# Ledger of designs, part 347: VH-VL binders against q9umr5

Target 1, 268 residues: q9umr5
Amino acid sequence: SYKPVIVVHGLFDSSYSFRHLLEYINETHPGTVVTVLDLFDGRESLRPLWEQVQGFREAVVPIMAKAPQGVHLICYSQGGLVCRALLSVMDDHNVDSFISLSSPQMGQYGDTDYLKWLFPTSMRSNLYRICYSPWGQEFSICNYWHDPHHDDLYLNASSFLALINGERDHPNATVWRKNFLRVGHLVLIGGPDDGVITPWQSSFFGFYDANETVLEMEEQLVYLRDSFGLKTLLARGAIVRCPMAGISHTAWHSNRTLYETCIEPWLS
Key: E = the ipSAE of ESMFold2; O = the ipSAE of OpenDDE; V2 = 0.75 times the mean of E and O plus 0.25 times the DockQ between their complexes.

## First folded at step 17 (VH-VL)

Design xe44 (framework fv_acimtamig)
Fold by ESMFold2-Fast, scan of step 17:
Structure xe44 (fold): chain C 268 residues (1-268), chain A 123 residues (1-123), chain B 106 residues (1-106)
Amino acid sequence: as target 1 above (268 residues)
Amino acid sequence: QVQLVQSGAEVKKPGESLKVSCKASGYTFTSYYMHWVRQAPGQGLEWMGIINPSGDDTDYAQKFQGRVTMTRDTSTSTVYMELSSLRSEDTAVYYCARAGIPFSDYDWGFDYWGQGTLVTVSS
Amino acid sequence: SYVLTQPSSVSVAPGQTATISCGGHNIGDKDVHWYQQRPGQSPVLVIYEDSNRPSGIPERFSGSNSGNTATLTISGTQAMDEADYYCQVWDSRTYVFGGGTKLTVL
């Protein structure tokens, strides 16, 4: 029988966003119990990410407890960061495959329609003034705003991403690393035509330097220091990279070829 | 300034097909989902389905499944709704309407509507 | 299938408060949107997510949603408010509209 699948949505999403993904799973892995968590839907997806982590944690505990052979996570966009934190704070998770579907794992720095809609008079160059304030950190999108021109402010003010990436010290860092390393597979999915995740390589733990040149995962201090286990996972053969061109941000969960290539093989 | 401009009125015979266009302007076309809603004469509003302009994925109301097809052309910022096997009961004003939040098919309401296309189906 | 119930018509004198109800099972757990449609015109979003007003919509329009009833309230009703009003919710995998209420300002 197949392990249960838990799906965590992204910014301004709900379970409806995954209707096609559920159809694909049912076709290829009939009998799979798929739970798409309808927590922090729509506007509530703007709540601080630590608040979302707590709520999703409460929802996944009974699902994991009922599945002694393990579960799989599929976590889309912002949801991939929620899942990163879940795997770190849960000392008893039994996740086999963590499938990160176009998530800004090293953060976001882009002038998207999300930014224009939320902060009409802001540009990516000045959003740091809002996001790195105590007020700004009460909004999920600011929790992973990573301005490469104000890295000192990001490191000091980020209440979420800098901590889970081990970029700033935290008393629980050693335990979070131990917990995260219990994951069976880290499957990273993303691509150059996403149009929202900026830089798109953030989905693969790459990110901008101060000159906005993208440095890949293996050049990041997070990886080199093995801050939460990326280097250990890669050495173990547990990291899967599945980039695909031609897929826009809202199409990752509804593209059959993407599903067959990058997701289906990891749903045992 | 956001505008949705639809194709003109049509008269059809039973059994024919209808194809209505909706041209968007004043915003990034691929950033917002588009809905189709119809209204029979003197009746209320009825949701037909949704299309993702960037991914071209669709979802249709069960009543129209098998008869409706929604498509888009990103080069002209236009969405299309085609309804086949027309019946007299398909006489209605057909509207396109934009989802209220970018990059989301979540329930946010429909913030901008096209002017409507009257379609009359008669023998 | 989910059903939204609206009164077919509501009459109000100019300057009075008009209330239009939208009944649905546990509708208070859903987000309710309201549309105004004048004769021969397209619907206009007047309230979204129960109680939020889009820019350009007069402050005399307000909404509430609790239990089994959502309500659109129009204070100081004007002749220009004569229109059909529709409530709307998302249920499972479809949008559901109420049957519409014709507001007459006499």
Scores: ipSAE 0.801, ipTM 0.907, lowest interface PAE 1.2, mean pLDDT 93

Design xe45 (framework fv_acimtamig)
Fold by ESMFold2-Fast, scan of step 17:
Structure xe45 (fold): chain C 268 residues (1-268), chain A 123 residues (1-123), chain B 106 residues (1-106)
Amino acid sequence: as target 1 above (268 residues)
Amino acid sequence: QVQLVQSGAEVKKPGESLKVSCKASGYTFTSYYMHWVRQAPGQGLEWMGIINPSGDDTDYAQKFQGRVTMTRDTSTSTVYMELSSLRSEDTAVYYCARGGIPFSDYDWGFDYWGQGTLVTVSS
Amino acid sequence: SYVLTQPSSVSVAPGQTATISCGGHNIGDKDVHWYQQRPGQSPVLVIYEDSNRPSGIPERFSGSNSGNTATLTISGTQAMDEADYYCQVWDSRTYVFGGGTKLTVL
């Protein structure tokens, strides 16, 4: 009997995106109960991330309650940030493997079609004016916009990512860290050919400095300060890094080799 | 208010080429795929292909490979469909239709359609 | 090449439920979209992703999709619902349309 798997989709996605992933899981782990959460689909994925966290939390509680041996999370793109927050705000989660599938864990700083769709006249260099306003923070993509040239604005205005990363103080930070540290395995997946997540190393907690040079996870203040438990998890042997070249952003959930190499080993 | 406005009806002779335009307004032109679909008199709908107005990337139905070319002009928010080596069986109403976002697998069908362009191919 | 099969015509009395089938091998694994086309007019999307209604489409329209058959259901059918109806799926590298069903309300 395999542990149940809960799947959380990304920006402008729905459960439809995971049809191949479900096929792979059924082939290698027949009988696995897989629930793809059909919340905040398509355009609703633009809703503030804290609103999405609340909705997904309500959906996962009964699933976790029915699985005393634990559950696995597979969280794609923006969905990986939702799952980060779920693991922090839930005092009683029983997640074994948290599989983060090309998610911008340290944020996003890139000119993307998502950005052009929502803010047609914006460029990455000027989006900070919109995203770091109260109005902008009502859109999910602005909740993880991380402009490395305006880090002071990011730290003060980010209502979501700066808080869950412990980059900005919050009254619940100690409890959130304790809750996150209950996870069995943090499996990080991403790659240089993604084409959307910028920098792609954000999927591995790397990010740009002020000169747009990528610094890896171990060089980040959040890691060095152990703000939400990354250093503790790594010392515990609980962080798995699985980079793969040749995979575009919309192909992570539909590549068999990626599944067999990076996902299948963590679905007990 | 989304609108797709196509060029007017045309009469062509066999062997000639056709170029139909579709001007988009009321949304961000480069954020949605544009499709071309045709319908012969009294017949059903037939998909011809797709263009990504942002990347100018195209993919055509096998039946039209080698004869169809889709292009766009971002300055006028216009998509073009050119069909060469016309035959009498190419007589049809040609539609442009918006569907899908280039950066997502999310498929919600073709939500807005142009008014159609009647093309008659006869000698 | 993938093929979608629809009945050529369906007739119902006003106020009764019309059902239009769309047959395809393992079509239940695909997302099915439905279009309404009135004579001389462009198609209108009435159902997307098997069962979702676009804004402005009456709640009388519903859809389902399982196994080898997708179905468009129109409850309390009205004269204004007379039209040709087309199902559509994405298969591999192409969109495929069904042959169309003429709905007559009489």
Scores: ipSAE 0.006, ipTM 0.499, lowest interface PAE 10.9, mean pLDDT 90

Design xe46 (framework fv_acimtamig)
Fold by ESMFold2-Fast, scan of step 17:
Structure xe46 (fold): chain C 268 residues (1-268), chain A 123 residues (1-123), chain B 106 residues (1-106)
Amino acid sequence: as target 1 above (268 residues)
Amino acid sequence: QVQLVQSGAEVKKPGESLKVSCKASGYTFTSYYMHWVRQAPGQGLEWMGIINPSGDDTDYAQKFQGRVTMTRDTSTSTVYMELSSLRSEDTAVYYCARTGIPFSDYDWGFDYWGQGTLVTVSS
Amino acid sequence: SYVLTQPSSVSVAPGQTATISCGGHNIGDKDVHWYQQRPGQSPVLVIYEDSNRPSGIPERFSGSNSGNTATLTISGTQAMDEADYYCQVWDSRTYVFGGGTKLTVL
């Protein structure tokens, strides 16, 4: 009776990262069919996001086809951006709850150990030189790098995030918006102690202006223009915001209290 | 410079409990998952479990489930491995080892290892 | 449960190429890591993800992985390469080590 759940992992992850989440779902919703997609695991998570979207699309089609009452998506970190694109490119998705688990929905501008590991000599202030090059756009993390001091470069060079957010025009924008608006609930989860997603309000469609002052979702141009349907979803009562303090980036999928508060209520 | 420094050798009797520490330095402690691996004298390497120093979530090899507990203290950048109901076959060198990639429990290899803690269990 | 099979020992003359195999069902679909362990010392990662060398590991160390066999290759083998070598993969919620191969350089 419970709708199937599809889980999409984040940067450098695999299905193994969700072992505790699966345990929680099994305890509260026994009999739920949960599929954690083992595509683009580990190093493959660095492949361009549009390539990942194609692969995940092929994997979710048969799952959705077998569930006429709908499915739920739980999408962690970078995986939340993959799921945003899936909801836009699929003319026939039947997603009820899209649960976005600490995902950089407006992009990332943080000086984290991901950056140190991938680009050891780079800082957040100069990463735009790498990410907004053709070579840089071959890496998933650069597809959502959003430098607020070089917004013109972001708008012109971003091959993924600027397009799915409707920040740059695209021929498919009208169809993508129509498809995205079919989602039943957009459940946004994140918090100030994440330590990786910068600014953390990016998980709630907030982001830095040119002075690094955070502007919340309702002040964003993409919301005001209703570029992909956020304003319509909010008016429909379909957006759920569930911020929680005290949760670090790698703990969102393994904290029982977070699960019970923010995820469990949306798994019908 | 990354270093993992473990507590000293232990001698235990069957039925007792063991607690080994591993203090990390030279990197952001909460950014990397930590593993515990043991090696009986003259034998190969055996994985015991993993701990997330950030969220304190764990996963243990089935063989040790119910006997092993892994914990961490972020204020001292230290992980602990506790093994209860000790048997003579638990005699081994116990290693802590860091995941090779930040913010992930994916198998990227173990890039830094502690020096090992010899534990002898005998009557 | 998933099992990795290694020869217990391999012997080579100095300057010759040593090859250490690691057998596992469809191991070519997995990422294989290799560790060197000298007596009384901690293991050292020498190859990760089939064929990549960590910083500080000599170029004479290389790896490959296809089908049912992963291979660690040491060209121009030196006396200092005498050690036990372990392969390692992740399979179905566990980290699996091979039984180890003792490399002797005579």
Scores: ipSAE 0.828, ipTM 0.917, lowest interface PAE 1.1, mean pLDDT 94

Design xe47 (framework fv_acimtamig)
Fold by ESMFold2-Fast, scan of step 17:
Structure xe47 (fold): chain C 268 residues (1-268), chain A 123 residues (1-123), chain B 106 residues (1-106)
Amino acid sequence: as target 1 above (268 residues)
Amino acid sequence: QVQLVQSGAEVKKPGESLKVSCKASGYTFTSYYMHWVRQAPGQGLEWMGIINPSGDDTDYAQKFQGRVTMTRDTSTSTVYMELSSLRSEDTAVYYCAREGIPFSDYDWGFDYWGQGTLVTVSS
Amino acid sequence: SYVLTQPSSVSVAPGQTATISCGGHNIGDKDVHWYQQRPGQSPVLVIYEDSNRPSGIPERFSGSNSGNTATLTISGTQAMDEADYYCQVWDSRTYVFGGGTKLTVL
C-alpha cells in the first residue's frame, strides 16, 4: 500500500550509491516499489541539467502514470536540482513527498575536491570565468555555480538554476510555479558537516550575500517574491526542514539514523 | 604526492585472523572511497570490498561476506581490512587502492595503490 | 557472474605495436579500466574509462571498447612495458578483473 519511490542520484553517482537506502526502505516499508533511475550516471552526470531533466522526465512519466495514489521522490545532491525542474516542467506530476538530500538549492560556491578534480588550476574565486561562459554552461556543475561576488553574471549566464529559482524572468515561470505547487511536501535535508555543499544552508534555500554572510530562505528575494512558490508552500505547512550534524556528503543515503529521522516519516 | 602505505608481511595459521592497515597521505582522506583487492601467488586480482572513509559504510564481495570487516580511523587517515577464519587459500598479497574520483563509489578505476601486504597462511 | 577473458600471453618485438584483448558479453556498454603490473610491484592504472590516460602515462598507450571486446594498444613497445596487464569493469555491485596477460618484449 505504500506509494512508489523514485530515486534520482547526484554527481558521479549510480544506483549502487543507494544500496543502503533501499535496504532501509525495504525494512521499514516492505513492499514499496523503489526505482533508482540509472540515467546520467558516472561521467554522464556532467551533462547539462536541462538535458538530464528531459531524460529523467521520460523515465518518470510511466511510473507516475501507473501510480494514481501518487509517488515520492528522493533526490540526492545535484539530483535535487533535477527534481526541482521536473516538478516545474511536468504539468501532470503526482508527487506527494519530494525529499531533497543535501542539494544545492540556491547554488554552490565552494572549493571542493570535485572542483579540484574537474578544474585543477581553478579556485572558487575565479571559476565564474569558466562557468558563466556558453562552454561552461554545457557542464552540470556550472549550471548551479553561484558566485556571490558576481551575482550579475550568475543572473545573466545561468541557463538553469537562476531560471528554475525564478531569479531571472522566463516565459514559462507562471506555469512552472503552478506545477511545482502541486507537490505535497518539500522535505529539505542537509547539515553543517556535509563538506561539499557550500554553503551547507543552500540545501535549505539559504545562501551567501556579497560579503559571504549566509542569509536564510526567508530573507531571499526568491522567497519574498514567492517566485516559484516557496512562501506559498511554507504557508500551507508543506515545507519540512530536517538539518542533521555529523553527516558527510556521501553519507546522506547510507545513514540509518538520518533515514529514520528525516526520510522514513515522509514515505506513506 | 598521494601515497598509500600498508603494514608489513604476516604469517598466520589456519583459523586465525589478519588485520592489514593502509595509511593515506597527500590528499583529503575522507573524499575518496577505498577498496581492498587481493592477489594469490601467480594469480590475478580479486576485489574484496569498499569502505567510505567519511561515513564508515562498507560493501563486501559476496565471497567474503561474513569473514571480512573494513574500518577506518579518520584521525590517522588509515583504513583497515580484517579477514577472519583464515584458510591456506587466503595466502595472497593484499592491496588497498583508491577509487579514481572524489566522492564516487564505483567505476572510475583505482588510481593509486598501496605497496601490498603479503599474508601467508600455512600450518 | 560476469567474466572477462584475456589471452594469457602476448609477445612483440621492440618498437612494434602490442594489442591485448579483453572479452566480455556486451563489454562495449561498460567502462573498461586497464592496469599494468610489473613483477613484485603494485598495479598501475594506465587507461581508465575505455580510452583515457592518467597523468604520467605515455601517449603510446591507448584503449578502445566496442561490442564484446575491449583492447589495450601499446605502440612502439619498449622493454619497460614488459608486465602483466589486467582489464577491469564494474558489474552491478562488484568490480571484475580479467585473468591478466603477460606482455613479453623480445
Scores: ipSAE 0.811, ipTM 0.914, lowest interface PAE 1.2, mean pLDDT 94

Design xe48 (framework fv_acimtamig; at its last look DockQ between E and O 0.86; V2 from the best seeds 0.79)
Fold by ESMFold2, look of step 18:
Structure xe48 (fold): chain C 268 residues (1-268), chain A 123 residues (1-123), chain B 106 residues (1-106)
Amino acid sequence: as target 1 above (268 residues)
Amino acid sequence: QVQLVQSGAEVKKPGESLKVSCKASGYTFTSYYMHWVRQAPGQGLEWMGIINPSGDDTDYAQKFQGRVTMTRDTSTSTVYMELSSLRSEDTAVYYCARLGIPFSDYDWGFDYWGQGTLVTVSS
Amino acid sequence: SYVLTQPSSVSVAPGQTATISCGGHNIGDKDVHWYQQRPGQSPVLVIYEDSNRPSGIPERFSGSNSGNTATLTISGTQAMDEADYYCQVWDSRTYVFGGGTKLTVL
């Protein structure tokens, strides 16, 4: 039988957002128990990511307990960062496939309609003034804002991303890396036509250097130092990269070809 | 300034189809979900469905399943609603309405509405 | 099958406070939006997520939502506020509107 699937939504989403994905899973893997976690919906998705991680952790415990042979995670957009933190803080998780669906894994640095809607007087070049403040870190978007031109501020102010990446020293870094490495597969999904995740290669642990040149995962310091286990996972053959062009940010969970190509193979 | 401009009024006979257009301007068309809502004469508002203009995926109210089709053209920033097998009960003003949040189908309210298109179905 | 119930009409004197109710089972657990529709015009969003005013909506419009009742309140009611008012929620896979309330000023 198929392992249960847990879905973690993104910014301003709810369980409704995944209605098509649920249909695809039911058609190809009948009998699979799929749970879309209905927490931090809509406006509540702006709550600090550590608060969301704690709430989602409590929700996944009974699901994992009922499935001792493992579960799969499908985590969309901001939800992929929640899921990565879950895998780090849970020493008893039993996740086989962690499917990161167009998630800003190395952070976000983009002038998008989200930015304009949330911070109407700001641009990506000056948002660091808000996000790298104690007030700004109370909002989820600022928890993964990553300004490549203000790296010192990012490293000192980030309450979430710099910690789960092991870019800033903390007493749990070794344990979090050990916990994360217990995952069976890390499936990275994203593409150049996303239109929100900036750079789109953040979904594959790529990111800008100071000149806004995209460095791929293997060129990142966090990979080279193996800060949270990316090099180890790649060496085990546990990282799957599934890029797909032509998919906008809101369409990743409603595109059948994407599902069949990048998601379905990992829902054992 | 956000604006939704709809096609003009139509008179139809039972059994025909209608197709209403809604052209968006003043914002990034593909960033916001679009809905269709109708209002029969002297009656209240009735939701028909939603379309994602960036991905062309849709979801329709159960009442209209099988009769309604929503499409979009990103090059002209236009959504379309087609309703087939018309009945006299389909006489209404048809509105397009924008969801008030970018990149999400979460119910944030409909913050901008088209001017409405009166469709009269008479025998 | 979720139903929103509104009174068919409410009448107030100019300058007084109008209160329009929207009844629904456990509506306090839902986000409620309110629309104003003047005769011959498109609806206009006046309150979203129970109590928030969009830009350009006067301060005299306010909203609340608890238990089984959401309420739109218009303080200092003016003749220009004469309109139909609709509440709306999301339930399951559908958007549900109330039947509408005609507000008459005198």
Scores: ipSAE 0.656, ipTM 0.872, lowest interface PAE 2.0, mean pLDDT 93
Fold by ESMFold2-Fast, scan of step 17:
Structure xe48 (fold): chain C 268 residues (1-268), chain A 123 residues (1-123), chain B 106 residues (1-106)
Amino acid sequence: as target 1 above (268 residues)
Amino acid sequence: QVQLVQSGAEVKKPGESLKVSCKASGYTFTSYYMHWVRQAPGQGLEWMGIINPSGDDTDYAQKFQGRVTMTRDTSTSTVYMELSSLRSEDTAVYYCARLGIPFSDYDWGFDYWGQGTLVTVSS
Amino acid sequence: SYVLTQPSSVSVAPGQTATISCGGHNIGDKDVHWYQQRPGQSPVLVIYEDSNRPSGIPERFSGSNSGNTATLTISGTQAMDEADYYCQVWDSRTYVFGGGTKLTVL
């Protein structure tokens, strides 16, 4: 029998976004219990990420408790950051595969229609003025805004991503690392044609330096210091990288070839 | 300025197929999901389905399953709605309508509508 | 299937407040959107998510939603507001529209 799958959606989404993903899972792994969490849907996806983590934590506890063989997580876009935090704050998670679908794991620095819709007078170059204020940190998108030209402000003001990535010290860092390292597989999915996640390599723990040159995961300070366990997971053979070209941001959860190549193999 | 421009009126016979186009301009075509809604003469609005302009991601109202197909062409910023096995009851004005939130299929209301395409199905 | 009930018509004198109801089981738990449709024209979104106005919609349009009834309110009603009004919700995997209310301003 297959392990249960828990799905966590992204910014402005709901469980409806995963109708095709559920279809694919049912075809290849019939009988899989799939729970798509309908928490923080639509506008509520703008709530602070720590608030979302608390709500999702309460929802996943009974699901994990009923599955002694373990569960899989499929977490899309912003949802991948929620899942990152869940794996760190839960002392007793039994997650086998954590499948991250095009999530900005090192942050976002994109001049996208999300930004234009939410902050119509702002550009990526000046959003740091809003996001790195106390008011801005009450919005989920600002919790992972990572301006490479104001990294000092990011490190001091980010209430979520800088802490989860171990880029700024936190009293719980050692426990969070220990908890995160219990994951069986970290499956990273993303690609150059996503069009939203900027840089797209953020989905693979790469990110911009101050000159907007992308440095890959192995060149990141968080990896080199093993701040939350990436270097240990890679050495263990637990990190899977599955990049795919030709897939737009809203197509990761509805592309059959992507599912067969990057997701299906990890749904034991 | 955002505009959705649809193809012109059609007269069809029962059993034929219909293909209506909706050309978008004034915004990033691939950022917003598109819906199709129809309205029979003197009747209310009826939802037909949704299409993601970035992929093959569609969903259709149960009533139209097996008869409707929605497609897109990103090079021309155009969405298409095809309805087969036409009956007289399919006589209606067909609208394309943009979902009011970028990069999501969540319920935000339809912020821009095409001008409508009148389709008459008669012998 | 989910059903939205609207009165077929509402009549008000110019300058009076018009109220258009939209009834549905536990509709207060759903987000309600309202559309205005003038004869021969496409629908126009006038209220989304129960009570929010799109840019360009006059302040005299407002909405509320609780229990089993959502309401569109038009204060200081003008001749230009004469139109059909439709409420809309998302239920399960489908959009449901009300039957429409014809607003007459005389």
Scores: ipSAE 0.858, ipTM 0.927, lowest interface PAE 0.9, mean pLDDT 94
Fold by OpenDDE, look of step 18:
Structure xe48 (fold): chain C 268 residues (1-268), chain A 123 residues (1-123), chain B 106 residues (1-106)
Amino acid sequence: as target 1 above (268 residues)
Amino acid sequence: QVQLVQSGAEVKKPGESLKVSCKASGYTFTSYYMHWVRQAPGQGLEWMGIINPSGDDTDYAQKFQGRVTMTRDTSTSTVYMELSSLRSEDTAVYYCARLGIPFSDYDWGFDYWGQGTLVTVSS
Amino acid sequence: SYVLTQPSSVSVAPGQTATISCGGHNIGDKDVHWYQQRPGQSPVLVIYEDSNRPSGIPERFSGSNSGNTATLTISGTQAMDEADYYCQVWDSRTYVFGGGTKLTVL
């Protein structure tokens, strides 16, 4: 039998977004128990990510308990960060494949329509004034806002991304790293035509330097310092990078070719 | 300002097909889901289907499955709705309507509507 | 299928408060949206997610939702508010509209 699949949605999404993914999984892996977690849907997805992590943890614990052989996680967009944090705080998770589906794993720094909608009078260049304030950090999108021009503010004010990345020292860093390293495979999916994740390489733990030059995962301090286990995972062949062009942000969970190429191989 | 401008009224015969266009402006066309809703004369609103920002994913109301096709042209910022095998009961004003939040198919409500296109189906 | 029930008509005198109900099983657990449609015009979103007003919608429009009933309230009703009003929800991959309520301003 196939291992259960748990799906976590992104910002402003719901289980409805994954109707095709469910179809594909059912078709290619019949009998798979797929659970799309309808938590923090819609506007509720703006709640602090740590709150979301706790909620999703409560939902996945019983699923994992019933699946001693392990489970797979498919986590889309913002959900990918939720899942990474989830795996960091859970010392007893049994996740075989963690599939990060177009997630801003290294943060977000872009002028998207999300930003325009939430902060109509702000640009990415000025958003640090909001996002790195105490009240700004009450919004999920600010929890992974990563301003390369205000690294000091990011490191000191980010209440989520900087912590799960181990970029800011905290007492749980070692334990979180240990927990995250329990994952069998980290499957990173994204692409240049996403249009939302900025830079798109963030889905692969690439990100801007101070000059907005995109550096790869292996050039990131979090990798070099192995602050949360990326270097270790890569060394043991546990990281899979699956870039794909021609896919917009809202199509990652519905594209058949993407599914067959980047998702399906890791559901066995 | 956001505008949805639809094609003009049409008269059709039973068995024919209709195709209504909806040209969007004033916002990022490729960021929002679009819906089609129709309204028969003197009747209420009826949802027909949804199309995603890229146009490669659709979902239709069960009532119209097999007869309706929704498409998008990014180059012209236009959404199309085609309904085949027309019946007299298909006489209605057809509306395109934008879903309210970018990159989301969650039900935020339809925040902008086209002016409507009257299609009359008669022998 | 999920069904939304609205009264067919509601009448109110100018300056008075109009209340339009939308009934649905556990509708309080759903996000309810309201649309205004004046004669010969397209629908206009007047309330989204139970109680939020889009930009440009007068403050006299308000909404609530609990239990099995969502309510659109129009305080200080004006002649221009005469229209059909529709509630709408999402359920089981479909968007559902109420039957509509004709609001007459006497």
Scores: ipSAE 0.878, ipTM 0.939, lowest interface PAE 0.7, mean pLDDT 96
ESMFold2 (binder alone), look of step 18: mean pLDDT 93; pTM 0.947

